# VHH binders against q9y6x5: the designs that were tried, part 40

Target 1, 379 residues: q9y6x5
Amino acid sequence: LPPKLLLVSFDGFRADYLKNYEFPHLQNFIKEGVLVEHVKNVFITKTFPNHYSIVTGLYEESHGIVANSMYDAVTKKHFSDSNDKDPFWWNEAVPIWVTNQLQENRSSAAAMWPGTDVPIHDTISSYFMNYNSSVSFEERLNNITMWLNNSNPPVTFATLYWEEPDASGHKYGPEDKENMSRVLKKIDDLIGDLVQRLKMLGLWENLNVIITSDHGMTQCSQDRLINLDSCIDHSYYTLIDLSPVAAILPKINRTEVYNKLKNCSPHMNVYLKEDIPNRFYYQHNDRIQPIILVADEGWTIVLNESSQKLGDHGYDNSLPSMHPFLAAHGPAFHKGYKHSTINIVDIYPMMCHILGLKPHPNNGTFGHTKCLLVDQWCI

## First folded at step 1 (VHH)

Design d7 (framework vhh_8h5u_2)
Fold by OpenDDE, second read of step 2:
Structure d7 (fold): chain B 379 residues (1-379), chain A 126 residues (1-126)
Amino acid sequence: as target 1 above (379 residues)
Amino acid sequence: EVQVVESGGGLVQPGGSLRLSCAASGFTVSEYSNYMGWYRQAPGNQHERVAIITSGGSTNYPDSVKGRFTISRDNAKNTGYLQMNSLKSEDTAVYYCAKGYTIRYWGSEKTYFDYWGQGTQVTVSS
């Protein structure tokens, strides 16, 4: 039987939540599997980019999903969470579910993972759910596990996405112990439900399961605001993406816009596109706007009419607060093994290996995950 | 919350009839054409689509059930039905209701299903 893999994402699950909150079910999951304590995600540390990096092994500049909100100057198209269905945005890469789907006697399933409800390279998951935030985790889980168990051709790769604890992190801030404890308990209970469901269906022993996230969450404050209106007239630019990494499309001369912004705040770095630091791997794509603003950790870029969140993400991907974790269980993984860190793009070649898929060219390093796998040498 | 619930299954003799119902709730309007389908899984077999109906009322059946099974839907009630006549032993299976949609892309059309129920057992036996 071909290997099976379920990839689960809890959006905005900050890595150090594991240290600061209780997760009985997740800890049991980890105890019987593996844990990567910190996953260095891609810049910018946003939902769509990082989820696509997980399943492509590519940096944002390569797979083309460079933000949750994008603008293409040539086609005049816009991308957003409410307008993400155009294959134009996704076709610069081949996600793993497409690769898997094209194999003989294999199919893919997806429950609201970004991009899975879009035909990419003329291929869409055999089973998928259109994104709907109102659909419960239970319903998503039920569909995914049913497809994993009963489909022909068999579902060998499945994705499951859940919006928490990201939404709550935004609302309450990650340091709100009272509210986040409640939220994270629910997440742990959902993990319990997942495990129980898999056991009930007889999938637990043979299914590889990865539980991870796309990014963390940092605490924001009303005391840490950067108001762009104080630095530049709103008529001089279009805001394509906002805090904490604002994408600026100048309506006047780029240099003039840059000069107005470069000293706007000591807590914000302003980059011309060509000057974006190489370490971000966030330069070589036309969808990256001419100027980007990068707020320091915990600072929020605002306009006069903007609402502020108590938590946010999207900051420098070297910040621990932006890092998610990875836990895994199944026949491909060791039991009781903990690893310090990997890059988020490393997940792709690992998943390809587990599934016996030839990976597309990617930025991941298979060697970084070998210690997690029972069939590999850990050097 | 989206829910799909099948009902109407049971034990029936060969040649008998059953009518399955599928109650769906919590759905939002989709930009895609909505489909409702019935699938079945017999012991030792994989899922088989036995009927599909479009939002416009068009139906499709595999040869195995054509002429015997009839799918219908009440959009006002958001309920689907499968009338099964002239039942055979080989029709014994768990029957699932699914709601889905069709994507048309590059001259091709493909139907996908978002939501499935837990299924209802149909047993045809003398």
Scores: ipSAE 0.000, ipTM 0.259, lowest interface PAE 14.5, mean pLDDT 90
Fold by ESMFold2-Fast, scan of step 1:
Structure d7 (fold): chain B 379 residues (1-379), chain A 126 residues (1-126)
Amino acid sequence: as target 1 above (379 residues)
Amino acid sequence: EVQVVESGGGLVQPGGSLRLSCAASGFTVSEYSNYMGWYRQAPGNQHERVAIITSGGSTNYPDSVKGRFTISRDNAKNTGYLQMNSLKSEDTAVYYCAKGYTIRYWGSEKTYFDYWGQGTQVTVSS
């Protein structure tokens, strides 16, 4: 029987939440599995880019989902983060569910993971749910487990996405102990429900389960705003993305726009596209705009207005506040092993190995995850 | 090229009406994610929003003009409109048509306007 893998994402689950709050269900999962304490995500540290990096093993400049809001200079197309289903945006990479369906006589199943309700290279997940934030975790889980047990060809790769704790992290900020404690306890209860459901259905002992996230969260404030309107007039540029990474498309000479912005704020770096730091791997794509503004951690770029966000993400991927974690359990994984850090792009080749798939060329390094796996030499 | 061109401004007496037109070229006003908006600027003031219409036809107005101004569009003519009724001296300003789109990012949504017309003067005076 082919190996099976369920990949679960809790959006915006900052790694250090594990140290500051109690997670009895998640701790029981980890005790008989593995924990990676920090996952270094890709820049920019946003939902759609990082979810696509997990399933392709590629930096954003390579897979083409470079932000939650994008403009393609060649085709003149515009993308939004929730309702855009044009395959054009997703076709620069091959996600693992497509590879799973094309290399083997296997099916994939998806509950709300970004990209799974879009045909990519003329291939859509065998079973999927159209994105709808109102659908409960229980309904998503019920569909996934039904498809795992009742599919032909068999479902060997399944994904499950949940919007929390990201929504609450934005609303309350990660330093609101009272509200975040309530939210994180509910997430831990959902993890308990997940494990119980898999055990009751006879799936638990033979299913590989990965629980991870796309990014963390940092505290924002009305005292840390960068008013872009104080630096440059609207007539000089088109704004493609705003905060904390602003994507600027000049309507006049690029150098003139750059000169108006470069001294705008001591809490924001301004880059011409070719000057974006190499360590970001955020340069070689037509969807990356000619000028990029990068706010310092906890600073919000605004257009002559206040911000209601008490938490945000999208910042420099070297910041620990931007890092998620990875926990896993199943026949492929060691029991009771803790690992310090992997790169988010390393998840894809590890998952391909578990499923017996040949990975497409990617930016991940299989060697970084080998210590998690029972069939590999760690030293 | 992408542009918007306003027309229909002029001098009108208090209590009167004017209809502003915004002719769009280089884009379609009914395209997904495209918003049209009207802004005004009186001498010494910043631009203020007076109306927005989304690609789906939803509209929004500030309290200062709600019930008096109506934004609409004609997809066949690729043109937006602002119907202004019960005009007051405080409505005197240069009115700008703008093409915009929604920047949707997780946990947030913002409408940004990237192309502006030259403006059309509206003067409300007896």
Scores: ipSAE 0.000, ipTM 0.282, lowest interface PAE 11.6, mean pLDDT 88

Design d8 (framework vhh_8h5u_2)
Fold by ESMFold2-Fast, scan of step 1:
Structure d8 (fold): chain B 379 residues (1-379), chain A 126 residues (1-126)
Amino acid sequence: as target 1 above (379 residues)
Amino acid sequence: EVQVVESGGGLVQPGGSLRLSCAASGFTFSSIDYYMGWYRQAPGNQHERVAIISSGGSTNYPDSVKGRFTISRDNAKNTGYLQMNSLKSEDTAVYYCAAHSKYYRGTWYEPSYDVWGQGTQVTVSS
């Protein structure tokens, strides 16, 4: 039988939550599987960019989803909710479900993973759900497991996306122990439901399951605001993205805009595009604006206003607060193995190996994930 | 108290114009965190979205109002607007402002409705 993989994302699941809260169902999953304690994500540490990096193995400058809000200077298109089904935004890379379907006798299934309801290189996931936040985790799981059992060609790659704990992390902040405890217990219960459903259907012993996330969360405060209106007049630029990474499109000379911004706040770094640090791998794409502002951890860029958000992400990817984790179980994975760190781009070549797919050129390093896999030489 | 309040409704003749305002209080339209939308409900009809604007300024309109209505936002004033031109009798409805927070989602596919206004009446009649 061909190998099968289910990739599950709980949006905004900070790795350090595993130290501060009890996860009995997740711990049982890990006991007979593997845990990677920290996954170093890509910059910027946002939902759409990192979800696309997981399934392409590419940095954002290479796959083209460089933010949740984007402007393309060449075509003059804006990326928003209304443009989410325009293949233009997604066509700079080939995600794993497309590769899976284009190789012999394989289908893909998707419950809400970003990009799976978009035709990319004229290929849409074989089975998919249009994004709808009102659809329960149970309904998403019911659809995905039905497709895993009742497909021709067989579904060999399936994805499942859930919006929590990101939504609550923004609303309450990661330091709100009472509210975060309630939310994280609910997520652990959903993991228990997932395992139970797979066991009930006879899938558990033969299906590879990865549980991961796209980023973490850090505490914000109304005492940590950067008022961009105190730096520069709105007539000098168009704002493409605001916080914590501002994307600035100058309406006047770029150097003049840069000079107005560069010393405005000690709590943000201001970069001309060519001066963006190489370690971010966030420079070589037309959707990256001529000037980028990067706020320090926990600082929010605002336009002459207060911010009500108590948690946020998008910050420097070297920050542990921005890191998710990865747990996995199945015939491809060792049992009871703990690993310290991998890069989020390493997940793609590992998944390609598990599925027997030839990966597209990517930024991941297969060697970083070898110790997780039973069919690899670890030492 | 977290709320949005609509204003600028009224009675106009066919072909006339109105500008609706939506003022937020107790929270901010922090540019990246909130979509702002305008919705209407006429007697005997289900409610419909007539305009939406993202934090980046991207807009969407149904065919029934496209070219006649323009949505905009001023984050510094914590206020959204709907400019309505060439009004028709069919535009008669209660108009609602809503702020859609991404706090309940990590994606832009579907905004989550966080805060709704009480509505403002627009009547187009000769």
Scores: ipSAE 0.000, ipTM 0.161, lowest interface PAE 18.9, mean pLDDT 87

Design d9 (framework vhh_8h5u_2)
Fold by ESMFold2-Fast, scan of step 1:
Structure d9 (fold): chain B 379 residues (1-379), chain A 126 residues (1-126)
Amino acid sequence: as target 1 above (379 residues)
Amino acid sequence: EVQVVESGGGLVQPGGSLRLSCAASGSIFSSKYTYMGWYRQAPGNQHERVAIIYSGGSTNYPDSVKGRFTISRDNAKNTGYLQMNSLKSEDTAVYYCAREPTYYDFGSEYTTMDYWGQGTQVTVSS
């Protein structure tokens, strides 16, 4: 029987939540599996970019999903973060479900993972759900487990995405202990439901399960706003993305726009595209705008208005508040092993190894995840 | 405080038309700075989004209303609109408008939508 893998994402699950709150179901999962305490995500630390990095093993400049809101200067196309199904945006990389289906006698299944309801290189997941935030976790889980148990050719790769704790992290902020404890308790209960469902269906012992996330969350405040209107008039530029990384398309000379922005606030960095720090791997793509503004942690860029978000992400990927975790269980993984850190791009080659797939060229390093796997040596 | 107020609902026969309005007091209702959506809820059902207009002016609709509904905004009047044509009994619902921050995150539209109005009732019956 070919190996099977279920990849689960809880959006916005900051790694240090594991230290500050109780997760009895997740801790039981980890006891018989592995935990990576910090996953260093890609810049920018946003949902669409990092979810696509997990399944391609590529930096954002390489896979082309460079933000949740994008503009392509060559084609003049605009990307939205809703039900936009234009394959153009996703075709700069090959996600793992596409590669999985190109192997003989394999199917893929998807419950809401970003990009899975889009044909990419003329291939869509064998079984999928069109994105709809109103669909419950239980319905997503029911569909995934049905497809894992009742498919021919067999589903060997499945994905499941859930919007929490990101949505509540934005609404309440990660420092709201009362509201966040309630939300995270609910997430832990969903993990318990997931494990119980897999056990009842006879899937648990032979299925590899990865639970991870795309980014963390940091506290924002109405006292930490950067009003872009105080620096530059709207007539000088087109705004492609706002906060905490603003993507600026100049309508006048680029140097003139840069000069108006560069000293505007002590709480943001202003970069010409060619001056973006190399460590971000955020430069070599037509969808990265000529000027990028990067707010300091906890600061929100606004246009002459207040912000209602009490938490946000998208900040520098070196910040621990931006890091998710990774937990895994199954026949491919050691039991009771803790690892400190991997890069989010390392998940892809590890998953290819587990599934016996030949990976596309990628930015991950298989050596970084070897210690998690029973068939590998750490050195 | 910023509030949104929906209006323009009513009773209409199948095949008829209605134009809903959303007044967003105290906010910028600009295609360059905000997302705006229309959502509906029928009795016993969850909220369903039926139209979104993005910064930059692009629009999106689910298949159930595509070609029949048109979302627009008048930034000078700080007002959004939903033009509803060829109405069906299945369109019967309370319709809501919501303003979204420009840093909208994927999959979190209901929980991160900060400005919900009280809604306007649309009833389609013969």
Scores: ipSAE 0.000, ipTM 0.192, lowest interface PAE 15.6, mean pLDDT 86

Design e1 (framework vhh_7zox_3)
Fold by OpenDDE, second read of step 2:
Structure e1 (fold): chain B 379 residues (1-379), chain A 125 residues (1-125)
Amino acid sequence: as target 1 above (379 residues)
Amino acid sequence: DVQLVESGGGLVQPGGSLRLSCVASGFTFSSYAMGWVRQAPGKGLEWVSDISSGGSTGYADSVKGRFAISRDNAKNTLYLQMNRLKPEDTAVYYCAKDRGTYYKSGWYESPFDYAGQGTQVTVSS
């Protein structure tokens, strides 16, 4: 039988939550599988970009989902979480579910993973749910597991997405022990439900399961605000994306806009597109705006209004607070093995290997995950 | 929360009969199609039968003429009368709720978004 893989994402699950909170179900999952303690995600550390990086193995500049909010100057199109259905935005890469589905006697399933409800390269997942935040995890899980068990051709790759603990992280801040404990307990219970469901359906022993996330969460404060209105008139630019990495489209001369912003705050770096640090791999795409503003960790870029978020993400991807984790279980993985770090783009070639798929060109390094796999040498 | 609770399973001899019940809660039962699926040892889930909200029934070829699905909307209960049971019918039987969504043509796809814990049916001499 062909290998099967379920990729699960809990949005905004900061890696060090595992150290600071209790996860009996997840720890049991890890005990019987593998853990990568820190996953270095891609810049910017936002939901759509990082989820697409996981399933493509590409940096943002390469797969073209460069933010949760985008603007294309040529077509005049806009991308946002409420307007993400146009294949135009996704077609610069081939996600793994498409690759998988195009194979003989295989199909893919998805429960609200970003991009899975869009025909990419004229291919949409054989089984998918349109994104709806009101749909319970249980319903998503039930659909995924039913598809994994009751499909022809068989579902060999499936994705499952959940919006927590990101939403709560934004609301309460990651350092709110009382509220986040409750939220994270619920997440752990959902993991318990996942495992129980798989066992109940007889999938657990034969299914490879990866539980990961797209980014972490940092604590914000009303005392750490950068007000752009204090530095530049709003009429001089269009804001494509705001915080913590603002994308600026100048309405006047770019240099003039840059000069007005460059010294706006000591807690914000201002980059012309061509001067964006190479380590971000965030330069070679037309969808990246002429100027980007990058707030320091924990600082929020605002206009002439107060931020309502106590936590946020999107910051420098080298910050530990932005890093998620990866746990995995199944026939392909060792038992009781922990690894320190990988890059988020490394997940793609690993998944391709597990599924026996030829990977598209990608930025991942298969060698980084070999120690997780039972069929590979770990030197 | 949607809940489906199956009952009525057990051990029966070939040629015997069982009646499964499923009590549903957490949704408007009468508005959804319901069904039964089963999983035999070492096999995947198999569609057994379904019944629309309006009472139209469908059966897998393997159970046609032997099984009868029915529902009591007043009791939020789904039934499966299983007659002339065969060893091949041995499986865990799951009550399932229809998701109420469109399904692509040309694919075998489960129409269900919820299932119960299952009830064991064993047919053996």
Scores: ipSAE 0.008, ipTM 0.216, lowest interface PAE 11.6, mean pLDDT 93
Fold by ESMFold2-Fast, scan of step 1:
Structure e1 (fold): chain B 379 residues (1-379), chain A 125 residues (1-125)
Amino acid sequence: as target 1 above (379 residues)
Amino acid sequence: DVQLVESGGGLVQPGGSLRLSCVASGFTFSSYAMGWVRQAPGKGLEWVSDISSGGSTGYADSVKGRFAISRDNAKNTLYLQMNRLKPEDTAVYYCAKDRGTYYKSGWYESPFDYAGQGTQVTVSS
């Protein structure tokens, strides 16, 4: 039988939560599997960009989902959370479920993972759920396990996405230990339910399971606001995305807009597109705007208003607070192995190897994940 | 039109209990996070508790362990069970609908949209 892989994401699960809270179910999963303590994600450290990087192995400038709100200068199309089903936005890359269905003539299944309810290169996940945040974790799990057991051609790649702890991280902030403790305990219980369900259905011994996340979370405050309206009049630009990375499309000369913004705040870096640091790999795409503003960790960019969010992400991807973790269990993985750090783009070629797929050209390095795998030599 | 109608308030002795109800109409109740906010005489609005569309709950430190929020999606009704009431719990309690929504890009903390006259809770000897 072909190898099978279930990829699970808990949105906004900051890596150091593992050190500050108890996770008995996750710890049992890790004890007989592997843990990568930090995953260095891609910039911008946002949900859509990083979820698409996990399944393509590409930086945002290469896969085209460069933010959660985008404008394409060539086609003049706008993208937002409410209109994300146009394949145009997703077609700059080939996600692993598409490759799985086309190369190996097998099925893919998806419960809410970003992009899986969109036909990409004329191919949609064989089984999928239209995105709806009101659908319980249990219902998502029931569908995924049903599809893993009852499909022809067989489902060999499945994804499961859950909105927590991101929603609570935004609401309470990651430093609210009482509220975050409750939320994280509930997530650990969901991991316990996942493992128990897979065992009861006879899937556990032969299924590779990856549990990961797209980004972390940092504490915000009403004392750490950057008001753009104090520096530049709204009539000079179109705002494509706001915080903590603002995407600015000038309505006048770019240099004039840049000069008004460059000294706006000591807690914000202002970049012309060509001056964006190379280490971000965030420059070579028409959806990246002529001027990008990058707030310092914990600072929120606003327009003459207060912010109610107590936690946020999107910041510099070198910040440990922005990093998720990766845990995995199954026949492809060693038992009881801990690894310090991988890049989020390394997950794709590792998953392709596990599934026996030829990866599309990507920015990941298979060597970075070799020590996690039983069929690889690790000195 | 969005309508939120609060009820269940009244006068109680310190240490007593009350159960507040909020009947919602004009929107898909099961799809929104709901909460309770209160306003004591001469004070600003204070967040008390909330519950997500999926049933996850949160509480202000001042009420944690004493109050319990719940929802009945079949009846479009939000509840707040208030136990061991203190004089400082005296306030008008407002049912609140989250103006924000769950986005694929993550959940945004938006100010709650509240409606109606609220329900008065008075804790006095």
Scores: ipSAE 0.006, ipTM 0.251, lowest interface PAE 10.5, mean pLDDT 88

